# Miniprotein binders against q9h3h3: the designs that were tried, part 220

Target 1, 235 residues: q9h3h3
Amino acid sequence: EDGFTAEHLAAEAMAADMDPWLVFDARTTPATELDAWLAKYPPSQVTRYGDPGSPNSEPVGWIAVYGQGYSPNSGDVQGLQAAWEALQTSGRPITPGTLRQLAITHHVLSGKWLMHLAPGFKLDHAWAGIARAVVEGQLQVAKVSPRAKEGGRQVICVYTDDFTDRLGVLEADSAIRAAGIKCLLTYKPDVYTYLGIYRANRWHLCPTLYESRFQLGGSARGSRVLDRANNVELT

## First folded at step 18 (miniprotein)

Design hB1
Fold by ESMFold2-Fast, scan of step 18:
Structure hB1 (fold): chain B 235 residues (1-235), chain A 83 residues (1-83)
Amino acid sequence: as target 1 above (235 residues)
Amino acid sequence: SETIEVTVTEETSPEEVAEEIVKALEEGAEKVRLTAYGREAIERALEAIIIVAKRLGYRITVESIEKRTEDGKTKTIITISLE
């Protein structure tokens, strides 16, 4: 159903991760091939489960662009999951600080800026801008969901290496804005995704750490970033 | 040899993959790297690992599960070792 539970959302995320991804890898592919690749695989037309009338006949979980300097480090996800299970059985409080500590201990530090856009020209244009910024080195890695249902929004995820590094998070926001993106952005640490923690969870945890809103005017950054956990303006 | 490669496809049964894993381990491999493309192949690889560990009684560790890009598409690599 459309009113998905956290368990259903986690299952869909795992299915997307297991299905093949379409990847432009700037570490091995010349940057001159990017425009042709983007034209071949516009996210508004790539279908989640394949369709003979779309660019893909087989399922696609994600469409991704890896930067030239991208060096994936997922940390110790197995240790994180074991520690999470132990924490739940221990009776210790489950708080944002406890999850932050688990993430640091197991080096599961990556996070992502999220933007949700309806299928169409604006989505494809936004993704092209993000992909170019990744290939040019202003961002490290990004992915966009394929089209699963007409009228349903798709998501662009722009990753940073360390959600505890505020400067790095802000630099990624700045690069997204420089690429022409003006919509609302929210930032979520991957630790919450790995543990299946979404909005309306049992522990009343907010999985969104930062929000970015476009600000027109004389601002050098072009955005206002809020730390949601501490209710503090960062820019 | 130190590491043996095993390719898993949608056409290979879990029992056949398990036989390849056992053969590699008996030939002295320290690690076995299973390469699978797509969800069906990943499921078959995981079922084969369960066969090797539970039905055949080998003490194995899953060292890593990683996604790699080849020819513009991702593949999943599962690395296992004898304990």
Scores: ipSAE 0.108, ipTM 0.532, lowest interface PAE 5.1, mean pLDDT 85
Fold by OpenDDE base, second read of step 19:
Structure hB1 (fold): chain B 235 residues (1-235), chain A 83 residues (1-83)
Amino acid sequence: as target 1 above (235 residues)
Amino acid sequence: SETIEVTVTEETSPEEVAEEIVKALEEGAEKVRLTAYGREAIERALEAIIIVAKRLGYRITVESIEKRTEDGKTKTIITISLE
């Protein structure tokens, strides 16, 4: 995958964070309404800019589902950035351990499993499975990108509260697999996004901490999770 | 001016771009339009938007349009406004 697509997708993701979201909030909306909401706003049909004939008439940044236990906590992102700038200026070596410590210090601990899917039935089906898992309390929060005008892959993001909690990250992978998702998953901490750490960065940091591959007939989790930093299989 | 134009290049720092955007919006610009040519410039523009969003308490709207130039490069136009 051309590194351009990852950074462009990160960019589009950031721009999309600022546009209106289509949200199903399980804290305020009965779970029985989820199916109607999914049918009204299939992510393959929701367009980024509200194209004629789309379910949305206005621009949509993301389609999201919030679980009952969801509490938005971004931590001290401003303090994180200031500390990051100071570290860059200091000329000190920057390692994955450095980023982890920065994240812990500033309480910027969220991360996400990412999956990229072509627009269509498979995407909508995958999203419906994830949305149900969120509403049922197996996952905390998820979002999916709307359809771009130029086409291309859409991304589903499934969040965890703490990327340093390996068990929580693995549990989310298991829940995603239980929802019927079989594609490749990559896990990226939000701190890496906030600090502009993309593929082929000058520090040679891998922005993906974990990779999950679906496995038939294997472990109860239905996947193999690789720690990319240590090149070790965790499952 | 209703819309302030900012060109982002491979040499432009995200911090500098962010400062220009914030300044323009604080000075009463309705919109700031970033034009970025090529991958590196787009990345820098996007990093700048993150900085702006944080500085302004995430009270910004961002619209992005991608175009292909005659030379085959990707041109991205990003329009930023306050909510």
Scores: ipSAE 0.006, ipTM 0.280, lowest interface PAE 9.9, mean pLDDT 84

Design hB10
Fold by ESMFold2-Fast, scan of step 18:
Structure hB10 (fold): chain B 235 residues (1-235), chain A 83 residues (1-83)
Amino acid sequence: as target 1 above (235 residues)
Amino acid sequence: SETIEVTVTEETSPEEVAEEIVKALEEGAEKVRLTAYGREAIERALEAILIVAKRLGYRITIESIEKRTEDGKTKTIYTISLE
């Protein structure tokens, strides 16, 4: 579904990071204020570059919710980028295992479950469910993109602390499903984002580690999780 | 080895920020950390970095970009060094 080049995706990500974010921070704001905040800033109505007719007149890069226990640890991103440059100039093979080791060495361990939804009530309802799960402590942190001028799908990102912790990744999936989310989810380590590795990269690396599909019929976990690299069912 | 901090606001001139960056680096600072509050300040910081690179002939490495939320506002911190 991503039709953009890696260069375009990197530029868009940087622009969103530079623009202000709308944040509900449960570490400093009472949980009782969440419903009013969600009503004020539904992601289907918040515009990327601002519009007098929308909830925002100024640009918004992301709409985010931080959990009460959220403690960000970005790791050594500078060291990661320097090591990546050295690896590229060394001529050594660039593989998933090498990137994993770079991430571990520099403590750049975070990752995220991604879901893409069209603007509308379904997106707003899904985001409200995720935001509630974050504030209630089942998830740590999440963000959703605002409505782009071009239209198209918006993305909800649900973060975990450590992409190498398979159990933690699966627990986040379960919490997303418990929040009522039924669409396809994909999991991507942030190390790939920091290094600018997207779907169509020159090293032919798959930046998606896991896929989650909603399972009907009362399964214990509510979903099936697939290890995309090995094409193996984990649940 | 010493890092110098520079704050950029929506009212700060890119030319003035560029002058501060140059002064710090020419006086021996290894890195300069720019803290910018909001979109206008972030754009001014980036323009200042470009002025330093182009006008002075320096090659600049952006070592890191951090985002933090303070008092309901997002701020961006750039750490830069000379190549």
Scores: ipSAE 0.005, ipTM 0.255, lowest interface PAE 10.2, mean pLDDT 79

Design hB11
Fold by ESMFold2-Fast, scan of step 18:
Structure hB11 (fold): chain B 235 residues (1-235), chain A 83 residues (1-83)
Amino acid sequence: as target 1 above (235 residues)
Amino acid sequence: SETIEVTVTEETSPEEVAEEIVKALEEGAEKVRLTAYGREAIERALEAIFIVAYRLGYRITVESIEKRTEDGKTKTIYTISLE
C-alpha cells in the first residue's frame, strides 16, 4: 500500500497551486512578446522556491501560457472534494467508474497530456514549442513545473476541456506532435489530480487514461495512442 | 448581469467573506469573484466558499479558478454563481 506517497504528491500539487505562477496570457498580451518572455523564464532555470542567480527570487508553483480562447472552467471542485470524503467514509468501492461519475456530477471535466523531461535544453525547447502552439491557437492552455530543489524531471501539462471527449483529447495529441514533440505522453483527468490519484495509489488505479508514443508512418509522422484501461490502440 | 468583486487577504475573516458572497448573490449579482493573494488568503477564500455551500446551505457553483500574475504577485480568482 503506498498511501504515504499519494499524500505527499497531493500536498506538493496543492502547494504549487497556492504559490505564485508566472503567466503569459495571450488574451491580454501581444503574441510578439512571447519570445522575450520565454527567454526570461526558461523552465530549466526557474527554481521552485527561488534562488539568487535564477530568474526568480520568490517561490514559483507553475509557469503557464493561456491561449486567446482560454476560458477557465474548474467545475465544482469543492463539491467534488466533499463527495470524495463522503465516498471514502461510506465504504463503497473506489473505482475508475465511480471517480468518472463524481467528475461528471461536479463538472470537473478538464484533463491534460503530461510529458516528463530532465532539466536542460530539450525541456526548454519543448516548452517553447508548446507555448507557441498555445499562443497561435492550436492548443488552449499549458503549464510547466519549475526546477525542484531535489532535481529530477520537470513536467509539461497540456490541457483539454473535457477528458470524456476522446476526439478532443486526440486532437490535442496531434497538435503536440505538430509542435515537434517526440517524447512519451500520458493523459490524466484533473479529477485524479484533485483527489490524489498518483502512481502507486492505495486503490491500485492506473493514474492515467491514455498513452501516446511518437511513431513514423511511412513518409509521414504521427503518434500511436493507447487506451490504457482497455489496452486498445486508438491509432 | 452584475459581477461583484471581493478581495480576500491574509487578514480577512472567512465568515465576513461568506457574508459578502451571500449578500451579493441575494441582491441579484450573477457572479461573485473572489481575488486572493498568497496561501493564507487562498485558505480564507476556500473556507468562505465552504461556509456558504455547506454551513449556510446555499446551492452555489464555483465556475472557475484562475491564476494570474500581476506586478510579480500571483492572484487566485474564484468565480461563484448560484446553481
Scores: ipSAE 0.025, ipTM 0.542, lowest interface PAE 5.8, mean pLDDT 83

Design hB12
Fold by OpenDDE base, second read of step 19:
Structure hB12 (fold): chain B 235 residues (1-235), chain A 83 residues (1-83)
Amino acid sequence: as target 1 above (235 residues)
Amino acid sequence: SETIEVTVTEETSPEEVAEEIVKALEEGAEKVRLTAYGREALERAMEAIIIVAKRLGYRITVESIEKRTEDGKTKTIYTISLE
């Protein structure tokens, strides 16, 4: 268990969001350039702070791939945060339903499948598969964390536009599995990140809505997806 | 080899930006760097790049770097070169 508190990981993620991103944008860059870009910036070799001998000389927060259908829309994050503060002050009960309603009201609907992998060939291969799926239009947008100095696992995030669209979330899982990814996936809405809802929060909210486990010979999706809030299998 | 800098604003025409890029590359610029601040400028920059790609027969390489500003805006830097 990487001894970093959820707060420390959040602070690092926020700091990474402020540093430059290496981006392949399929809307402006020919798909034929993807392989060269992946070879130039393998995520296992791209360093967070631009270490000597790394492909990057400057700090990199994330490596990202944008698909043809990608449109950045974060919604009203400021209004969401203000409403969240008011809700906390009111002393009203906070439930997953409350967070869902806040997200809908403020149009903060994005979410992501998360996978954690050790640096190396498996990570780079997984990222290449995801990047291809994004460029081919099976996924909309993905990012991967650069290699940290301290080592540890890198995270790949695959986004969906609406965490309330169960079918869209499941389709993204299927696309990830079709890309050859077999590890555990967890799905987290961005609203939970913006509101600082982490593991062991005071409201006892599970920050992960879905869990996907790879299954051989199973349904056409190649995975079992669990709704963690309701403890129900969706596939 | 000269890098030409172009800043894209909310008022900048994609066609005008595209013309500047094409001219710079035809005049022998090794690279053109486009900087776009915010969503509207980014959209215009993207449209300009598409126009350039069409005019030059898709013989361009595009690299992009995205940065967040303190005010929460996105700064996107495109580097365009001929193949």
Scores: ipSAE 0.017, ipTM 0.245, lowest interface PAE 7.3, mean pLDDT 85
Fold by ESMFold2-Fast, scan of step 18:
Structure hB12 (fold): chain B 235 residues (1-235), chain A 83 residues (1-83)
Amino acid sequence: as target 1 above (235 residues)
Amino acid sequence: SETIEVTVTEETSPEEVAEEIVKALEEGAEKVRLTAYGREALERAMEAIIIVAKRLGYRITVESIEKRTEDGKTKTIYTISLE
């Protein structure tokens, strides 16, 4: 079953990337239109495959907000994949450090804070806060999954440009907390997603570079951040 | 530095899209921006990129993939360059 689960997760991710997206692009749309757009497309009501009772009649893969300064940069993903195949063939140890070095060499540096929330008011409120932070310039880009046919939690992804830039990763965490989010956050670099091995293992041995836990009034940051790779608290 | 725009529709063959990408790159474009509207056009765009890289043997990099909504359809934009 583990083999089928990994293949199904990969297929679901590919389908979401291929299906239509609902995008609010602050580079071309005035910020004053955001509240109406959020009211039209609350994530708890937007269905993955469309429904007459939802805001969408056709499939939606992701709901996304792009900041005014957003400039897409995937890096050299093809070079990364070729180097990954060579590494696997070489028999050399595959470690977090080796993957980090491949990512740096090929400029595949983006990563994301992930939060998982049940469909409902709390999800919609959290997404609205994140979307406003993106449009106001505190965050660069974010997306949220639509509601699945069988239900279950939805995911909000908040991207940063460079997972090796610890300060930038921590600044994104602070902006997420300032938006009122209190749930557990985990940080994953996109290199893990592109290479497939860590994405397929999401629910069992999912590797985490950073983890953020909310603190009630205990710190100026509003959270405690752990570097899991080095087992060191950053805040 | 010149960026050439190539549009893919659900009626364009992947081979024709591949030819347009190759022509732009051979004419000295620094980047090719490949735009596809809707799922069928996106599938053809992806196949064209594979034709350029695997069948025709060009060393290309897909520098970015961007999604936008325009006129009720999802617009997918690939930015492609030579290594």
Scores: ipSAE 0.139, ipTM 0.612, lowest interface PAE 4.7, mean pLDDT 82

Design hB13
Fold by ESMFold2-Fast, scan of step 18:
Structure hB13 (fold): chain B 235 residues (1-235), chain A 83 residues (1-83)
Amino acid sequence: as target 1 above (235 residues)
Amino acid sequence: SETIEVTVTEETSPEEVAEEIVKALEEGAEKVRLTAYGREAIERALEAIIIVAKRLGYRIKVRSIEKRTEDGKTKTIYTISLE
């Protein structure tokens, strides 16, 4: 999330949400179709705005996989936005605790583990592993960004229902590691995305709540998870 | 408890969709699901939701926003209810 202002990143996120998505929905599609779908739509080849040389001729905002048990709950995003405007106008300090309370009040609880990878076979391989974990029931839902421009990294987002449920967040990390993912992961609550909290934000908040690093030859859990808000190691 | 399905297209009037949603909710529907295909239809669906919110004094909630693929095309589904 470097190289852009918070406003630019928020505008890009909104545009991606409004454009069509390529979705494998395990609630309605047999798991046996997944490998063919992954082969047809490798994220390194799917272009953001469509291109004759890519799998898509039309814009694609996200490539997503929904698990069989996925049940979305977006909460009260409109109420969250109104409360956010009031908070900014109030002159009160904007802190992680204040944002957490705003999210809880408006039931905007979902969050996601993020991994950023360069376009190429490693991205496609990582996405395939995550997608299989979703369809097999180890994860609930995931999405990956299409290729926007030359040299830009793409992001894989793996969602959990409730960012305040620490155990649930850690269980998702374990499932990601079990899927063969070894890169750096960071966890971001959707409330931060809706409110425009990115790497360079005006409130100087850390834009993520957790960080996960792969650990080879250490403890049996395969990763070290840091709670960035409290500066405490959880694993 | 009843869920009413409404499809929004690039040719749909936001005012007409808003009227349909208001009527369904006032007649006791538990939820209304708006399905829109593509950016233009999504913009029209969002405009309809804003009209509904204003007409009902902001006593509505967007319960969920889903993306799903049917017939090779991505659709956006907004689920709306009264508070």
Scores: ipSAE 0.000, ipTM 0.197, lowest interface PAE 19.0, mean pLDDT 81

Design hB14
Fold by ESMFold2-Fast, scan of step 18:
Structure hB14 (fold): chain B 235 residues (1-235), chain A 83 residues (1-83)
Amino acid sequence: as target 1 above (235 residues)
Amino acid sequence: SETIEVTVTEETSPEEVAEEIVKALEEGAEKVRLTAYGREAIERALEAIIIVAKRLGYRFTVESIEERTEDGKTKRIYTISLE
C-alpha cells in the first residue's frame, strides 16, 4: 500500500519531465529579458495541459530558469536504476546509507529545496524572486510546476549540485531566504525522486533530508535548519 | 569492532585508497572513516568510493558524512561500513 502512492507520484514526475519545458536560459539569453519572461509566464497562470485562457496552448511540464554558470550533470541514472533493482532483489537492508552509497557511486548527486504554494500572487512573487537570484548567480538553477488542477498547490524546486555537501545545501537555503522567501522549505536528494521515494514509501525512509523554517527578525541567514532524519538542529 | 582512519589529500591515489578501504572492511573492520580536506581531496575521496563499489558490489553503506569549514577549506569525513 505504501508503495502505491510513491509509484503514482513517480509516474506523474516522469510525465512532467517528458513534456515540453518553458526555459529562461541565462547562458544564452540576456538578463535584461527576465522580467518580461516572468510577466509572460507566471506559474499561477501557466496550465499543465494548455488552455485557451492561459499563456500556453500546448502542454508544459515545468517552467525553469538556468543560471549563467549552470552545467547539468545527471550522473549515471541507468546504472543507478540497475543497482537499485539488484539491491531490492538481494534481500539486503535498504537504508539512507545504502541509497547515499548508490548515489555517490553513480554520480547522481543533485538535490533540491522544495516549497509548496497555492496558485496566486504569493507563488508568482516567490518564483520571481528565485528566478532573479538564479540569473544573478546566487543560485544555480530552479523550476516550478505549472497549474495542474483548481486549488492544488504548486512546487518550486531550487537545485544544488551535491546533496552530500551540507555547506552548499545551507548556502542555497541562505540565498533563498535573502530572496525574501519565508515559507517552509524541505530538501530532497534527486536520487530519492529517481527511485520513487516519497512520503509513504515501503522502507519507511524519511523522504527529505532537511527542513528550513524562517526565523523571525532574521538577517542574511534568516532560518533554522533541521536534519529531519536525526532530529538535530544544524543552525 | 575497529574503526580504521584513512586520510585523502590532493595527491592521494584513489585506487590505493580504495584498496585500503576494501582490505580494512574485508578483514573485519566495523567502520572506515575517510577524511578529505579541500576540494581536490574530496574529489579523490569520491573517486575512491566509486572504485570500492565496483569491488564490493554495493555491499557497503556510507553511514554518515560529517562536514565543517577549517581555515577556509571544506573538511569532509565519510563513515563507511560493510553490510
Scores: ipSAE 0.012, ipTM 0.557, lowest interface PAE 8.2, mean pLDDT 83

Design hB15
Fold by ESMFold2-Fast, scan of step 18:
Structure hB15 (fold): chain B 235 residues (1-235), chain A 83 residues (1-83)
Amino acid sequence: as target 1 above (235 residues)
Amino acid sequence: SETIEVTVTEETSPEEVAEEIVKALEEGAEKVRLTAYGREAIERALEAIIIVAKRLGYRITVESIELRTEDGKTKTIWTISLE
């Protein structure tokens, strides 16, 4: 136990979303500017609340890169939340399948591959690789957390449009691996984030829908992907 | 190769230990070393491992178990990773 609840984690995420973001937007900025931007804002040095000794003097919630084709679609989050409240009141079993149905009905389909890395060269190098893949069109959009005051790991989030589209999820995994990433990747649908479902939730749901492991000398794809909800290996 | 250390006592709930293991692994720890000293703590550690694998659905590997005797009690250390 770390003393945090799902409410604390949701409040922290909301605060980050409300604070300013540092964005490289490939829809409006030439790709030739990316390397200078990455050098100016390495995530291991950008501080969450600003510091005169860091690249930012003001708070930063997220550092993000938008691809040329990026078109945000969050779906009907309000309808999703209302349906979730009704489901909890109904007495029906709360399962991965039920959540999947709610997400499809309300078009809340986006999800993300997550990787957690300690502040330092490996984090900055990983982020640079992901950012280049986004700008080059192999990934759609990504963001990375700034360095927290208390330290700890930072998270890189790589988004896909539809968590039910296995091919799209696997294509994103392949692009992440091609960028040189070797750490554990976990995939979380945004529906779980909107509903505040984190680890050790009341319904004992696995918050991870897909999991990717780097495999040295294995298949040509460089990783093994597991569907956690159905306990099926996809690669 | 980051390893996160988790200590189980006879006062720690198995649910809390399971939550801590999951948190460490999801945040990218390569290994979790779970240490328990004395019978009650060891039993709670084992229940936590069962919770992680069975109720939370994580695929984990117990890579090693070390057994030591200190002051007449058994000290057990499990090294745990995701498959």
Scores: ipSAE 0.000, ipTM 0.186, lowest interface PAE 19.5, mean pLDDT 79

Design hB16
Fold by ESMFold2-Fast, scan of step 18:
Structure hB16 (fold): chain B 235 residues (1-235), chain A 81 residues (1-81)
Amino acid sequence: as target 1 above (235 residues)
Amino acid sequence: SETIEVTVTEETSPEEVAEEIVKALEEGAEKVRLTAYGREAIERALEAIIIVAKRLGYRITVESIEKEDGKTIYTISLEKE
């Protein structure tokens, strides 16, 4: 999100969602095929707009793994967007609480843990660990961005079905850590993504609800999870 | 120094737990230990901590989290702004 406006980031996200995805779907594909699929489509080598020298010749918006129990529910995104326009013209403050209320009203409840990694071995290794956890049932669904430019960071998104279920969010963090992930994680509800809440938003909201930092010893979960809005450590 | 213990159950109101935490700390307790058994109790304990931090305006520190199968203990202290 470095140096881009919220509008530019929202436009890029919509374009990626509309382009084709490379998907390993554990609901229809045997788990034994995962390692070959990961070797064929390492995210550090898959290009955003296609390149004959990469694994893809055509554009790819996302590389995704769906768990066996994955059942998508996007809620009423159109109703959310209409209500958001009304909220912006009202006298009511735009806060995490008012956005939460809007999300609940329109059943837009999914959210995700985010990690940003440079293209290369660490990214591919982290993605493989997450993908295996999804296929084994410890996580529900995940995706990773393709390579958009030399040296630019890529993002791994690990989804939970309800951002208001704090225990579910914390369980996902624990599963990510158990998969060997040690980098900084931040948690963002999809309602913030749909409404264009990024680092440089006009309402000065923190673009994420939680932050997870890995640590050895002293922690029962191997990480410390901070509630960013309330400044309270949860683990 | 005094540590006050509070047990949270699946039927305990998060608002009531928040009031107990604030009262204990205002009456001079150095720390409050919240013991929660099971998923619903843990959720209520977390909600109470958030209520104390956000709605009541107190800065709190979770000093330790002790986990055992079926049991979670949060030790919290109040940091006066």
Scores: ipSAE 0.000, ipTM 0.220, lowest interface PAE 17.5, mean pLDDT 79

Design hB17
Fold by ESMFold2-Fast, scan of step 18:
Structure hB17 (fold): chain B 235 residues (1-235), chain A 81 residues (1-81)
Amino acid sequence: as target 1 above (235 residues)
Amino acid sequence: SETIEVTVTEETSPEEVAEEIVKALEEGAEKVRLTAYGREAIERALEAIIIVAKRLGYRITVESIEKEDGKYIITISLEKE
């Protein structure tokens, strides 16, 4: 990946966030409408910048499902950004512990399980399973990227409200596995996303806190979860 | 086969739980079973496991997390290949 940078990834993420989203909101829409909505907007067919031949003619940043009990709490992102600028200019070491403390101080606690899948039936099937789990109340909220380029993988993000709540993170993993997902999952706190911590970050931080690997005959959940920061298996 | 039982409550320090786990493992326990009542207690138990992993310097395997009558039972062991 020559030319790959954290700044480039951050710019793409910001652009997607600014563009319109296709949302199934279970707080205001009956669950009986979900299957029709999923059939209308399969993520493998929804295009990032719109196309007459796709379900959308205009740009779509994300395709999302909100659970009935979903209560968004973004925390103090403005305060987080200000504190981050101060930290960067201070010369103090930037570590996972420092970022965790910054997130707690500003109540920017949400995080997400990530899975990357190629466009096609497997992506659409995985997304449908996740969406149903959200509408059924087993997960709080999820989103999937639209199709941005030929052959490029798309990402499904499944959110939890507090990355410091290890049980909540593990329960979300269990629900994802129960939905039939078998691929590698990685967990990233939203504070890392807001601060531009990606694979090519200059502080050499691992961009994820947990990883989950499916194992047939493993734990009762069907997966093995590793805390990457502390090298501890949680399942 | 030797399993040591540890109870975790909302009043138990993660450091105290970690000390009990380390003692059990150093005395040759194959597994440690942590019983935690409610969300706060299980978070303390998980934090204790993190402390143990840092003190021992290698991976701790969580064999299972089970729910039973409002309590969580966490079974851990040292990772074996």
Scores: ipSAE 0.000, ipTM 0.226, lowest interface PAE 17.2, mean pLDDT 78

Design hB2
Fold by ESMFold2-Fast, scan of step 18:
Structure hB2 (fold): chain B 235 residues (1-235), chain A 83 residues (1-83)
Amino acid sequence: as target 1 above (235 residues)
Amino acid sequence: SETIEVTVTEETSPEEVAEEIVKALEEGAEKVRLTAYGREAIERALEAIIIVAKRLGYRITVESIEKRTEDGKTKVIFTISLE
């Protein structure tokens, strides 16, 4: 086009990532400051675009907590995207296995557990539990969406370094459950996000690799985890 | 190949970024790699690319756009060449 504005970018899927984040960084901030930070920025009250009366005067894309050991590594996203284009042109089968191989080859390995909660006390309480687990070293990094203008559900994302490391994915699930979270969790590798593969896609790929359901007493971990890729239950 | 790195900040004018891009390309760079960190810088980088292509009339290709998240902000890298 002959021009663009911030409003054009805000309408796109990447808009939230482009706006500033509110970050509690445990690498540089004492853990004793976390409770005050959580009280200042409850996700149910922080608005996406800085509405009057909210804690923020400026747009906020995400509210995040970084653990002491957090070291971001996105891998070779450009190489991944080029290989994906070549795969589509090749006519070869596009399966979860082929995406896994592309992700491994290009070191695009991060993924996340997601939970969707309505704005309110339960969301803020869940986020506080996750944030404390991150600061205490039980989880690596997490973020939560701010409140949208229409007041729909907000999402908490809890990241792991390597979606192919099943033990690491399951350990993150255990830490989330230990923080008092009882809602449905779904796990999605970031490779699907980088390739633009969402729920409705032409290859009928499910971007969810794992599902976790709360179950008291049924397993040592307090949850039932389904491996969607192999259609097998991990308890 | 020779790639010239250009960093866009929240204080760099889009016109100045556009001039830096065209200068690098006219002086024989094969590519210009434009890095912008944070929303304001990214918007300025995009406006600069539009200035180069539309107002200044250069036939350029944006060969790639890379998006990364770093310390709570989005980092975007545009790789630009002449057609």
Scores: ipSAE 0.000, ipTM 0.083, lowest interface PAE 25.5, mean pLDDT 80

